# VH-VL binders against Holliday junction branch migration complex subunit RuvA (ruvA), part 2

Target 1, 202 residues: Holliday junction branch migration complex subunit RuvA (ruvA), of Salinibacter ruber (q2s5c8)
Amino acid sequence: MIDYVSGTLVDKTTDSALVDVNGLGYRVHVPTSTYKRLPDTDEEVTLHTYHYLREDDESLYGFATKAERTVFETMTGVSRVGPKLALSALSAMTPTELRDHVMEGDKSRLTQISGVGTKTADRLIVELRDRLADLDVLEDTSPLSGGSDARAEARADALEALTELGLSKADAERSIRQVLRDNAGIQSADELVRRALKADQE

## First folded at step 4 (VH-VL; framework fv_alirocumab)

Design b09 (from b00 with heavy chain Y105F)
Fold by ESMFold2-Fast, scan of step 4:
Structure b09 (fold): chain C 202 residues (1-202), chain A 122 residues (1-122), chain B 113 residues (1-113)
Amino acid sequence: as target 1 above (202 residues)
Amino acid sequence: EVQLVESGGGLVQPGGSLRLSCAASGFTFSDYAMNWVRQAPGKGLDWVSTISGSGGSTNYADSVKGRFIISRDSSKHTLYLQMNSLRAEDTAVYYCAKDYDSSGFEDYFDYWGRGTLVTVSS
Amino acid sequence: DIVMTQSPDSLAVSLGERATINCKSSQSVLYSSNNENYLGWYQQKPGQPPNLLIYWASTRESGVPDRFSGSGSGTDFTLTISSLQAEDVAVYYCQQYYSTPLTFGQGTKLEIK
């Protein structure tokens, strides 16, 4: 098992990186999201790795963030979801976006992932909903209304209040996002909580 | 009830053009990639082209690349194949085929039309 | 391109007997990461379009009789009909969907002896 590789970037392509670690060259497969963060050749790089082992396959995958690696590990644990599909998912959307779409049952967004049609999207929703819902490593730092710290604080406060009232973190996040899709002008945590609770009873 | 009905085949001279249509019903058309597969008289199956559910990506067999154009109209639930610069070797029955799901996982075909014959003859 | 080669080109089997059709790919169609074989089988009767029998090398399509089964992995695959019936007279095709272009075998014609 290799948990990370840190060394000199010798070569890169859109789907792989070659890292020289004290004379040992590691070729790692990367999603497009990681490729975009790779430095120029001959610079130092550190990638979080996942050593994929099956009866007849051994491959090393690399990621810029631990959240990406966690999503990759979780997805490849699902029947018929291999590394190719997991890399495609991470290239199409962030870990937080993938979690949100799975938890919301948003099939139209999931079908934008290469290799995912309607039937595969339904399977991903069923299989991944519980596995992604309670992963503490997944963070959403995006402001709800596009850049306002006050709105981000309102969202965080509402999330805390809803979980104190007995909703799971995933259910609370989903309710808040649904309320904001319908009512983008909401400014306070109290209003978000009230509307989320009302929607949850219907 | 899934139904695929091809039309537009016929006799055409080398260098000519034809436009094939496939009318789809019984499923959410825009959710599924669609394909054209042809079969020359007495020969096997030969994949021609694929188009994604959104129409945003297409792929072609090397033998037809640059001559054939696959397209779809989601409002009419219809798949098209515009065939230009036709050659004798394009003579075949052309089948419309539905992906089980999208490419990458399910590029195999659960439903096929009955086919439309294209004959390219001098 | 991945080339699919079937054997035999034609096969004659008596009613009630076992028929076996082979398919070989020029490259492995096993995606080792998900341990899936990107291989399907179709049946085509005269004057009819192809009908899907098997996908993922061994999964039988809904409505297909249980006498049909698929097996194999990597580059070597077989379609087996355990007890041939008259309605099974057809040409059988294997197909890989591991990579584009999608390719089919040349077909195996199955006839009653």
Scores: ipSAE 0.000, ipTM 0.438, lowest interface PAE 16.9, mean pLDDT 81

Design b10 (from b00 with heavy chain S103E)
Fold by ESMFold2-Fast, scan of step 4:
Structure b10 (fold): chain C 202 residues (1-202), chain A 122 residues (1-122), chain B 113 residues (1-113)
Amino acid sequence: as target 1 above (202 residues)
Amino acid sequence: EVQLVESGGGLVQPGGSLRLSCAASGFTFSDYAMNWVRQAPGKGLDWVSTISGSGGSTNYADSVKGRFIISRDSSKHTLYLQMNSLRAEDTAVYYCAKDYDSEGYEDYFDYWGRGTLVTVSS
Amino acid sequence: DIVMTQSPDSLAVSLGERATINCKSSQSVLYSSNNENYLGWYQQKPGQPPNLLIYWASTRESGVPDRFSGSGSGTDFTLTISSLQAEDVAVYYCQQYYSTPLTFGQGTKLEIK
């Protein structure tokens, strides 16, 4: 319904922002990670929003990045995980960190999230592994001032090639990220695929 | 017939330790999560801890985290609660409770034991 | 934590009359993906352990008389006893299992008068 709000930041608290869009004020609930990135009052701001609709509850949630919004939406789709728990998760760790801990089955790290005990951590691991497989693609675009279009295209092509070769999307993306972390200059999809496959075979 | 029998309750001084047991029968013990729920005299129900069927996952109420340890022994069909650093506020009847379903991590309880009284007092 | 609040704290109802007990959660216990309310009701008679009456807000446990019914969704729930019998004297508790920690209402004491 409302994909984003862009306007003047009128007011902010540790868990919410009030954005004035041409005379209409949107109160948006935000995680601490988004709060820290909010500009000063009276400056312009853009937040990616999620409209939470339940039988007796309608709230607007806002995020600095699309990856954070995806994590929030995905987490609230898990049985027994409500908006407050999802906001706590995003306040405790980044989308990439959450995905990595879920994929690795790292219950110790997941229980560091306020409100997450070991039973909920197990549920998150079981239900989120496949749902967060695409998160790395979204995380790659999280910074608004993205870098090279050529690099983004090469990464997308390499991801497609690796998944056709039998890797899961999450494994393929993680391999590409690790290769690029060690070899930032690579812009060729073929070279990314070659190095990612070599890393898996070592 | 499902039966849950608690034992190990008694009088203990503040700062002391106590270990509760719950002997289970009449169902496939390892397939079900188990819980401890307590009730202070004249008060309501207060969830304490849960453990998954396999024993691989545990959860605790904030008031007991770091002090209580839930565990289970599938070969003995027995649930345990190790209670350390006991406080007067831990005085309660402690009930062993079985999760309803073996599938999906449900946390409502179809069977309860009769309870065992723990009194923390000097 | 989800706080469960029951009303009234105590209730006296004549035999054969309808008894109504309310339960409110501090946040929704309705899970949108399966459209289920993670809410149960228990009956506890003096000197006995609790007995499961209702789960998923309105599903009656096997063996529970049909005079007991649960209703509501989201944050507001009701346990109804359509025609009170002497054996129904007990304390009734609602419980949410939407998120940990699992929490119960403070209880409603039902008496006959």
Scores: ipSAE 0.000, ipTM 0.428, lowest interface PAE 15.4, mean pLDDT 81

Design b11 (from b00 with heavy chain S102Y)
Fold by ESMFold2-Fast, scan of step 4:
Structure b11 (fold): chain C 202 residues (1-202), chain A 122 residues (1-122), chain B 113 residues (1-113)
Amino acid sequence: as target 1 above (202 residues)
Amino acid sequence: EVQLVESGGGLVQPGGSLRLSCAASGFTFSDYAMNWVRQAPGKGLDWVSTISGSGGSTNYADSVKGRFIISRDSSKHTLYLQMNSLRAEDTAVYYCAKDYDYSGYEDYFDYWGRGTLVTVSS
Amino acid sequence: DIVMTQSPDSLAVSLGERATINCKSSQSVLYSSNNENYLGWYQQKPGQPPNLLIYWASTRESGVPDRFSGSGSGTDFTLTISSLQAEDVAVYYCQQYYSTPLTFGQGTKLEIK
């Protein structure tokens, strides 16, 4: 249903991201591989999503690449393979690695995935061999970034201003990072500087 | 004041099992990812496993996948490492390490416990 | 996996002199949107756990003396101790946190000449 979400990253944890899309906040569960590529809060982000719908459960999952989403969709279609197992697989290996191990019938590698025993590995090999054969695995491992020019310029200006006001570059950068985490929606260098100086007074 | 206190280390036979614990205090435990990092005698640092603040995501080094299980209990402020099918090469001091920041992109460690020694020997 | 390689494996430096330790990553750890490097440095003294010195390649952790500094970007990083003190005898490790698995360099042992 929801094929992607594109908006402002307002919050993130190691297993979820909150994306603001025109005033609607979407909480999206992500594998560790996607989490590592997420931008800082208040930056733009686009995640490929899978809307997991079962009789008594509904959750939104997000991925940095379509290949990761395809692996997740395909795995969760296998009997007794749920979202947690699929996320564990994507955290343990790339879509290319998973495809190759399935094609080769490499049970030893597949059982290294958290939650995958010998029976589940056998089932994955049988069920996924055909479905992963044509997987498009041209992956971009760079951070997910769409940052606005205005925000980048404000951060640069604030850093320069704080260092001119006597903060070390390290202290200035730490203060700016802390302010941005606490105060989503800061629009100007002047506002960022004021809040960073207030934080430094502690 | 942040404190991390490991326990559960000891001498075990190859093929045996041990459960390590890390008691955390001085911070909001559930807001931070937690890690196990090991160090074999006279060797360097080797990352073992990570668990997210919620416990919903886990990662393991290839050398321990399928044998070790990381978990946490937020009500007890305690991190665990269940170690099964132990091998001689698992002999190391095991450190509990706290992620610096709850923002999610910052997996460097501001606090470490003093470590607990695991010796796998016949 | 991102492989971290340090050089040298060990070095001896006289008290008061400059010590330089290098760290190279097998791929870039630079995040383009904020121009930050996902690279940290740890100090481990004999019988102690590691202690965080530097994060974001160049940001000094609170309480760390100003003689310690980090520099570099992308794949090549340096830890510098401008005036070696006796208490600086330790093994130093670089770490990347750009992607999982988290990886450390093999360590550089720093000794006094």
Scores: ipSAE 0.000, ipTM 0.421, lowest interface PAE 20.3, mean pLDDT 81

Design b12 (from b00 with heavy chain S102W)
Fold by ESMFold2-Fast, scan of step 4:
Structure b12 (fold): chain C 202 residues (1-202), chain A 122 residues (1-122), chain B 113 residues (1-113)
Amino acid sequence: as target 1 above (202 residues)
Amino acid sequence: EVQLVESGGGLVQPGGSLRLSCAASGFTFSDYAMNWVRQAPGKGLDWVSTISGSGGSTNYADSVKGRFIISRDSSKHTLYLQMNSLRAEDTAVYYCAKDYDWSGYEDYFDYWGRGTLVTVSS
Amino acid sequence: DIVMTQSPDSLAVSLGERATINCKSSQSVLYSSNNENYLGWYQQKPGQPPNLLIYWASTRESGVPDRFSGSGSGTDFTLTISSLQAEDVAVYYCQQYYSTPLTFGQGTKLEIK
């Protein structure tokens, strides 16, 4: 098992990187998200690696962050989910976005991943919820966020926080809905949680 | 307060096309996923399609995939269903239905329109 | 696909008596991590759109009379009307939202005996 490679970037393409480690060249397959973070050739680079060994495939995969590697590893552990689909997921969304969409059960967002239809999206939601719940996103430095996506993430974060505090999902959702009915402009999960808790105590 | 008003239904021949509209009011339209659910005369409810609040994600029942296109216009607060290559089995009342949440987390429907009838000639 | 099967297809119950409608899913709609059942119930009166009655298997929607209750877990669910009223004549549908495609039961027609 090779946990990482650190050396000189010799060559890169949109789906692979060649890293020279003291005269040994490691060809590492990368998602587009990792490719975008790679330095110019002849610069130093460190990639977190996963050695994929299955009956019909043996390859080394590399990622800019440990969170990306964890997503890849957990996805390829799902029945009938291979490395191509896992790379497509990481190319389409950040680990944080994928975790949140899986935790939310957002089937529509998941089906936007190349190769993910309704059945695969359902399988990802069921199989990955527990595995991605503890995902460490501190190493993700460039999440993609838009207005509606940021709001959806804030709501999902608030829902999780309230359920961790002992509220049922139905009660937590009702409290969040009530808060937003009165204060539609709230964008932060922290503010949403604070107001929902106050509403529940009343 | 929340209102959903469907329009665009009518009589169409097999192989034809129709575009349904659902005018929404009384809530922040762009925050909520929207759905089309149909009901053939004297039959049960049949989910057709979902679109996320942002419009960036869509999902379809296998029976309509490749023929129907769901879309929305946040500025007009309107949901659409473009129906192509219509078949006799598509004959139904088409309901516009609002998702309970705004993130696509809970796909049960708290508000429905009155429906618009689509009849595809045998 | 998760197939939802209701029983009976129709039933007649006397005014003031208990009505019981059953719904069975072809696979579990209970998510073990949050211990929630992704199941709802709707009421549809003649000439009207469906009305949400119950969500999360047992949570009653606001404005729904307390004579309506939902119970069950996993694959077997029940909608109970404790004391039937004349206005309860309708077709009742269960719905799973555990996975796509979203699916409904075939409906149970409730009539007064």
Scores: ipSAE 0.000, ipTM 0.450, lowest interface PAE 15.8, mean pLDDT 80

Design b13 (from b00 with heavy chain A33Y)
Fold by ESMFold2-Fast, scan of step 4:
Structure b13 (fold): chain C 202 residues (1-202), chain A 122 residues (1-122), chain B 113 residues (1-113)
Amino acid sequence: as target 1 above (202 residues)
Amino acid sequence: EVQLVESGGGLVQPGGSLRLSCAASGFTFSDYYMNWVRQAPGKGLDWVSTISGSGGSTNYADSVKGRFIISRDSSKHTLYLQMNSLRAEDTAVYYCAKDYDSSGYEDYFDYWGRGTLVTVSS
Amino acid sequence: DIVMTQSPDSLAVSLGERATINCKSSQSVLYSSNNENYLGWYQQKPGQPPNLLIYWASTRESGVPDRFSGSGSGTDFTLTISSLQAEDVAVYYCQQYYSTPLTFGQGTKLEIK
């Protein structure tokens, strides 16, 4: 199992990168989002890799970030979702965007992914909701004004409180996101919990 | 224009193995999920296995899980079913079937092959 | 697993008369988020592979005569042939694709009376 490759970028195309690691060339399939982040040829590059090994398919996939790799792993673990669809998803939106659209049940945005129709979007929402809830790309920052450490802490406290009250992590996170979308100024965990519980009741 | 042609069926003893093939033409093979569906003599349809276009996702009926292996070769436009540890209950006509759409969730089948007969008996 | 049960097992209908075949699922195949029924119907003539007739419970496949229609929602579905023709003698199967494993009904044999 190869967890990463680090070396000199020898060649790149829109869907692959060739990395020279001390005389050994690794050809790695990449989504267009990773391609756009690749340096110029003859520069150093590090790609987080996923060694896709199935009954009749063995390929190395590479990603600019661990979050992209996690999305790819999670998607390809879903029945009837293969590498091509997972690469298309990562080419259409960021890991955080994909997580948020799945958590919010946003079918219209999911159908922007090449190969994803209405039925597939519904399936992705059902199948990925719990799997993406633990995505640790929570290091992502929001372009919101003001110091966000207090808000991030309040959000984490609210998530913990809601799960203690019996909500799944996915349901709690979705409720929190819906509340913050409508009321961006909320800074206390207590107020966030109250509003999220009301939103969850529908 | 779409054609699916199964082959590889025959008589095999219990505990034996057999590999079925399905040659596909007339569509972009690698974009579609493919399926094996079987039918015992005089009985109904029974779904066996599915495989994604890339081969990255597979699924099996509980009755064949651990014994049957579905695979595909995109360069040859061919779907395979490796059947191991065969039992009398596996006796059936095996059909190759194509998912309706390339989206991966429309698991109803617009094209079927003519089938290949597998008989498991001593 | 979702169990599909058809009724009757066999049916004899006179030429030109209406034929009705029923299909019941052990749990709902209606996906509430998109309000779609994950249910299809196939026709299988002797010595031939199955042929797709209906998908999404009521959508007729291209090339299928308009005398064939599908109806129902949730757990109870019906395939109707409004005016039976000799070429319609076949076994008919319903199929759910709501969840894996994919499952079929046991089949209904349609004969001329």
Scores: ipSAE 0.000, ipTM 0.443, lowest interface PAE 15.5, mean pLDDT 81

Design b14 (from b00 with heavy chain A33W)
Fold by ESMFold2-Fast, scan of step 4:
Structure b14 (fold): chain C 202 residues (1-202), chain A 122 residues (1-122), chain B 113 residues (1-113)
Amino acid sequence: as target 1 above (202 residues)
Amino acid sequence: EVQLVESGGGLVQPGGSLRLSCAASGFTFSDYWMNWVRQAPGKGLDWVSTISGSGGSTNYADSVKGRFIISRDSSKHTLYLQMNSLRAEDTAVYYCAKDYDSSGYEDYFDYWGRGTLVTVSS
Amino acid sequence: DIVMTQSPDSLAVSLGERATINCKSSQSVLYSSNNENYLGWYQQKPGQPPNLLIYWASTRESGVPDRFSGSGSGTDFTLTISSLQAEDVAVYYCQQYYSTPLTFGQGTKLEIK
C-alpha cells in the first residue's frame, strides 16, 4: 500500500490536500495540525500516509509527521474510535501532548477533544498508554502495526518464558490471562512474566 | 474468583417498573465496563446497555432508550438496571456481563451471571 | 446497526465428525489500522449463561479445547469443531464489537445426529 506521497501540492482545504505525483492526483484527508504545516499550492510536499479501509469507507489520510500517523493509526485501532475522532484529537493537541495526557490519566484534558466523553477518555487511557509511551522514539521510524501485534508478541514471549521456568502451558496461560485482566495496559513481556510469577507463587 | 450475581427479577404488569441488581466480586469493579444482555425465552442474545467504570458514560439499545437506566455503585460493587414502562417484549432472562478489557480493545464478555428472569404479563 | 446472520439455524452432527457454523455481518468488522476482526463466539448450554470461546475472530479463550477454532475476515466468519463431543451440544452465537450497538447472531443450535 501507500506509505507516503511526495509531489506538488495542487489544492488544499482545512481537512484535505490534493498532491500531484507525476500526473496522479492523490486526495488525502489531513488534521488541522497538518493543514497548518502545508506549503502554498504549486510547492513540493511530502505526507506520511495511512490507507484506511472498511466496507463503507476507503480513504487515504496524510500527516506532516510520522508521530501524527502513529497516533492516528493507534487511535483508529481502538474499539469505537473512528477516523473523525482521531483527526479531532490531532487537531486539538500534539502527539506529545496526547501521549502525556494519556500517560497521566488526565481525563479532563482528553474530554476536551470533540467527540470524547468520559467513556472514550477512559478507553483511550487504557488502550493507548503503553503504545504511546515511547512516541518520541518512534517519530522518525515506522510505527508498530497496531497494539494487537505488540500484545500478541509480548504474550507469546511471556508464555515461552514461563514455560521455560517450569510452568505448564495451561498454568502459564491462566497466569498471563489473570495478569491482563487486572492490568489491562500491559504490553511488555517482561512485565507480564514478573506479575505472572508473583501471582503464581501465592 | 470473579462472580456476578443478578437479582430483582419477577412478574410485573405492562407499564410497570422493576429494578435489577448485579453484585460483583473478585475483580476491581470500578475499572471495568459492565453490561446488561437479555434473552427472551427460547430466543437469542440481545444487548441492552453498557456503563463505563467511572459511571460517566452509558449507552443503550434503541428498543430501551428512554425507558431503562443503567447505573452502578462503586462502593457496593453493584450494577443496576432501572426498567420503566415495561412491555411484553421485555420479557427475558437478564444477564450481567463484564467487559473483557484486558488488552484495551475488547467489548466482549469473559464473565456472565446466571441471569434473573423478568416476566411482563397481565 | 451491524446485523449478524448465522447459518444454519440448527445443525445435527455425529460424534467425532466436524461441525461448521457460519456468521455473516451486514458490514465489515475489520479495522484496517490494526488488521483485527472485532468478532467473538460464545457457547450456551441449556440453563447456563453464555461462555466465551473465541475473540478477535480466531483467538481461543483460555481453557477452551483445541478442537474449537475460529476463522474468517471482514464479513464472513466460521466456527469449527473438528471432532464433535457429546458435551458440545449447545447453541452457538457470534458477536461483533466493532461498533455500538453491540449485536449478536440469532444463534445456531448444535445437536448430536
Scores: ipSAE 0.000, ipTM 0.436, lowest interface PAE 17.8, mean pLDDT 80

Design b15 (from b00 with heavy chain T50Y)
Fold by ESMFold2-Fast, scan of step 4:
Structure b15 (fold): chain C 202 residues (1-202), chain A 122 residues (1-122), chain B 113 residues (1-113)
Amino acid sequence: as target 1 above (202 residues)
Amino acid sequence: EVQLVESGGGLVQPGGSLRLSCAASGFTFSDYAMNWVRQAPGKGLDWVSYISGSGGSTNYADSVKGRFIISRDSSKHTLYLQMNSLRAEDTAVYYCAKDYDSSGYEDYFDYWGRGTLVTVSS
Amino acid sequence: DIVMTQSPDSLAVSLGERATINCKSSQSVLYSSNNENYLGWYQQKPGQPPNLLIYWASTRESGVPDRFSGSGSGTDFTLTISSLQAEDVAVYYCQQYYSTPLTFGQGTKLEIK
């Protein structure tokens, strides 16, 4: 229904943002990944929102990207997965990371999420695998003005180059993730492409 | 200062298994990708397998895919190669080799171990 | 797979004379975005592991005598020893690290005449 909230950031905490929209204050719950990208108070902000309405919770959730919102919505659709667990997942890993771990059946990584044990990890893999397969995560653009991460730009450029070289989008994203996991820090798109080709060429 | 010491080689029958180890010292082990390279008697160098510094990425030569498993233990500063379903063609001296730079892009090797001989014969 | 082919398979050179070893890749190992050739050279003496001589096609490893030099770009590379010494008797290998699988040339055996 309501796809976004755009206004002045009045207050922020590690798990919420208060946005003033023409004199109305909307308290929006956010993962820490979104919190880190929020501007300073009194600056303009736009958040992609999801109105969660269930038996035990009626709250507005906000995200820096549409991909984060899609992951949140998809996760909360899983039996016994609530918004707290979905926020924990997004605070622990990016949408692309979560998709990759689910697609790979990586239980050990998924159990690192607060509140996710082995049984919940199994449930996430079964329920989310098909739902996240078509998620176009890396192509979502954040409306937040906090300045583009140079590494994020390099990652997007590398993804495009790898798909032009014949890799599937999923394979290209997986290879980039593996390279970044092994080589932390800011890296050029050229280095990401070359390294990913080595990692993924079977 | 930098040392790589392979062990675990020996005589094994076709179809058997062996696990090679490479004990590393003198550098920050977890920062560097590691490789196994083999050399059959009187032959050239053949790359076998790669593992990233974190262990999150591995690669194998086609001839060993599905049979060999590369792994590492950062706490023990040790690289491993589990070799299964061994064939006569796997007979070689096996070297462990360190990537030049911690960036993970320089897959040329500044340090090699002394090698361990694996003989697959009846 | 990128196939590395060295020539000749063996050569004999007199002490003090120039030795030239060639290496060809089946595909370019030049990455145009950074203008670097992903090519190295190793020396292997009998009973010893290989020793790195050259990387990035022409950069000499620390401690390697300046009589060793690498040249070439794309698919054609050369290792030159300007004045052969007795200690240079060895097998020399080129290696590409542009893409996986990593591949080596078959080796060139260098002997004294």
Scores: ipSAE 0.000, ipTM 0.426, lowest interface PAE 21.5, mean pLDDT 81

Design b16 (from b00 with heavy chain T50W)
Fold by ESMFold2-Fast, scan of step 4:
Order: sequence, then structure tokens, then C-alpha cells
Structure b16 (fold): chain C 202 residues (1-202), chain A 122 residues (1-122), chain B 113 residues (1-113)
Amino acid sequence: as target 1 above (202 residues)
Amino acid sequence: EVQLVESGGGLVQPGGSLRLSCAASGFTFSDYAMNWVRQAPGKGLDWVSWISGSGGSTNYADSVKGRFIISRDSSKHTLYLQMNSLRAEDTAVYYCAKDYDSSGYEDYFDYWGRGTLVTVSS
Amino acid sequence: DIVMTQSPDSLAVSLGERATINCKSSQSVLYSSNNENYLGWYQQKPGQPPNLLIYWASTRESGVPDRFSGSGSGTDFTLTISSLQAEDVAVYYCQQYYSTPLTFGQGTKLEIK
């Protein structure tokens, strides 16, 4: 029934968020990935929600992205997979990572999910392969990050490029941090690389 | 290897109290929901109570609500059942039982303890 | 509350013969979203705790002999032992985990003829 919840974040714990929507408080269970992206209390937040019905009880689950919600819905539709296991999966890996591991039949990565042994990993591979093939990876972008995603992607791309040019990971990370400290507005990977190389030569 | 060992049972008068313990080993205790299931002499299995892996959620059979309290101490790998206002009808062997997986929703039990007998009588 | 009723209360079967135990729930334990039956079967020998045999109505627990099988859906379930062995003498219980309170059947006592 409730497709999303948008309001003021009143309270948060490692596994839940309380959102005030015009005087109505919605307690939603969230994966660790969503918790890490939640703002501080008294800030605005939007979560994509899913109702789970079992034992005649109502439970709300909330996600930073539509892709995460789709994975949760798909997983809980699988035999022997409940909401806690689906939350554990999303806390361990992104929707795209989960799809890739299922498609490759990578049991060792799937068993890293809390509650997933070899039997459940085999079940996930069989049941989810076709269901996750259509996952829209572009929906794995969050309204919670507020444009921070562009900067994070630029940093990742710049780190890869600098490492390719012969810098160690530690040296590349230090150079990028120095550039951003002096030029916080830079968002392109090319400009980050260019300035990091100039800073390194100084 | 998984082991569950119950203790704390005994003879108690009606209206009395007992605290049962279940010492767990061989698995990551805090990841799994735990249950108490009882069996009166010569009778079938009767579910008593459930507690989530974190201890944040509990459930009780109607016959024990308000009298029994399930709890756990993850640092000690121990499950507890505080039994108050005991009645003759509470006489049973009490088993602790582990949920099958760590999801907290697969409430069928792959491991049980050997049980501890509680007798409520004069 | 979901009430679980087993039949028969007891049965005697000859070694090597087939044993069939039935379990009926007062309401469906089939969850439509995942199309699974929230039903398990346990074996309990005298003086011992129960042992898990079957979960999700028809999935056999690892280490359980293949002569044990579960079937059924919704409200009617069956546990079958295709060729009875001496060590199979026990009381068998079905359990629903669809809804709290979790409930068990009254038990079926299986003995050798």
C-alpha cells in the first residue's frame, strides 16, 4: 500500500528509521547500506518502502533506492527467503553486485551473506537468475546522496586512472584528498587526475 | 558441533518462580532466534516463547503471557526463561530450540537441548 | 490460532512396509507471495528431544534418509516412510510456522506390527 515515505527523520538505529510525515510516524526497517546513507535526525529523508505480510502482522521495509527495493521484493518472493535474509543480502552487497554473483553462480560470495549457507546459496542462484536479469542498474541511485554520487564516481575513476599511471593506491588517494581539500568544487575525473598529477610534482 | 544444554528445572510450589537457562555453543549465538518448547508428561509438544537474535523482539503463547519472560545474553551465549506465578499446568520438560537459519523467520528447529523438567506441585 | 490435527493417533506397520501420517491445519499455511507451505515434521524417540525431518512441507533435512518424504499443500499434508525400519519407531509431529503462536499437531505414534 505505501510506495514511499518522505518526511523528517526523527530517530535512527542500525536497523531502522523513524520518519515523521505530517504528524504520522513510520518505523521502517532498513539494510545497513540504507542506514549509512541516512541524514542526521531532524533532516529530510525519502525512503522507498515495501510491505511484508506474515502472521497477520504489518511490517514496513525502507530503502534508499528503487533497485534495492526491487531486490528485496524479488528475494522475499523466493522459497525459504524471508525479509531478514533479504536485508542481510542488501547490507552485504549492492543490487548490481548481487545480480552479478547470482549470474556467475558465485557461491563463495553469496555465503558471505548472514544466514546464507550452501543450500540457500544454491537456491538463490536457481531462483534469482531469471528474476534479476532485468534489474535496472540505473535505479541504483539514491535521493539520499544529494549529488554526492557524482563526486564519489569521479573520485573512483580518478583513483583507477592514477593507479594505471603508476601511483600506488595510497599515493593516489593522498593526492586526490589534497586536491579536493584545495578545490572542493571539482567533480570531473579528468580534472581530478590532472590536478593530482600537478600536486604530486610539486 | 552445536550443543544446547538446559538447566534450572526442579520442583516448585504453585505460585512460585523458576529461572531456566540454556547454554549454547558451536554456532554464532547472536545471529539466531531461539525458542522454548515444553512437553507435559505423556503429552505432545507445546510452543512457549520466541526471541529474536538481537533480543529486540519476543513472542509468547497465550497461556504464559504476563507470567513468563524470555531473554538472552549474547556475551554469555545463554538463553533464559523467567517463570513466575507457576501453575500445575506448567509441569513439563522444557526444551530450548534453535531456529533453522539466521533470518529469524524460519521458525522450525534444527537443534534442541535434552530438556529440563519443571514440576509444579505441593 | 492455527490448530494442527494429525491422523491417526497411532499406527502399527510391519518392517519394510509403507507408513503414512496425515496432518491437517485449521487454516491454510500456504503463503501466496512465495508459494511455500510453512510446515515441518519432527521425529521424537522416547527420552529424546525431537529431530527435524522435513521443512517447507517437502524439503528433507540433510542426513535424513530418503525413505522419508513430505507432500501436500494448503491445509492437508502427509509424511510418508516408504519402507519402515526398526529405528523409525517414534512419535511424529507436524508443525506450522506460518503464524504465531507456533503450533504442533498432537502427535502420531508409530510402532512395529
Scores: ipSAE 0.000, ipTM 0.446, lowest interface PAE 17.3, mean pLDDT 81

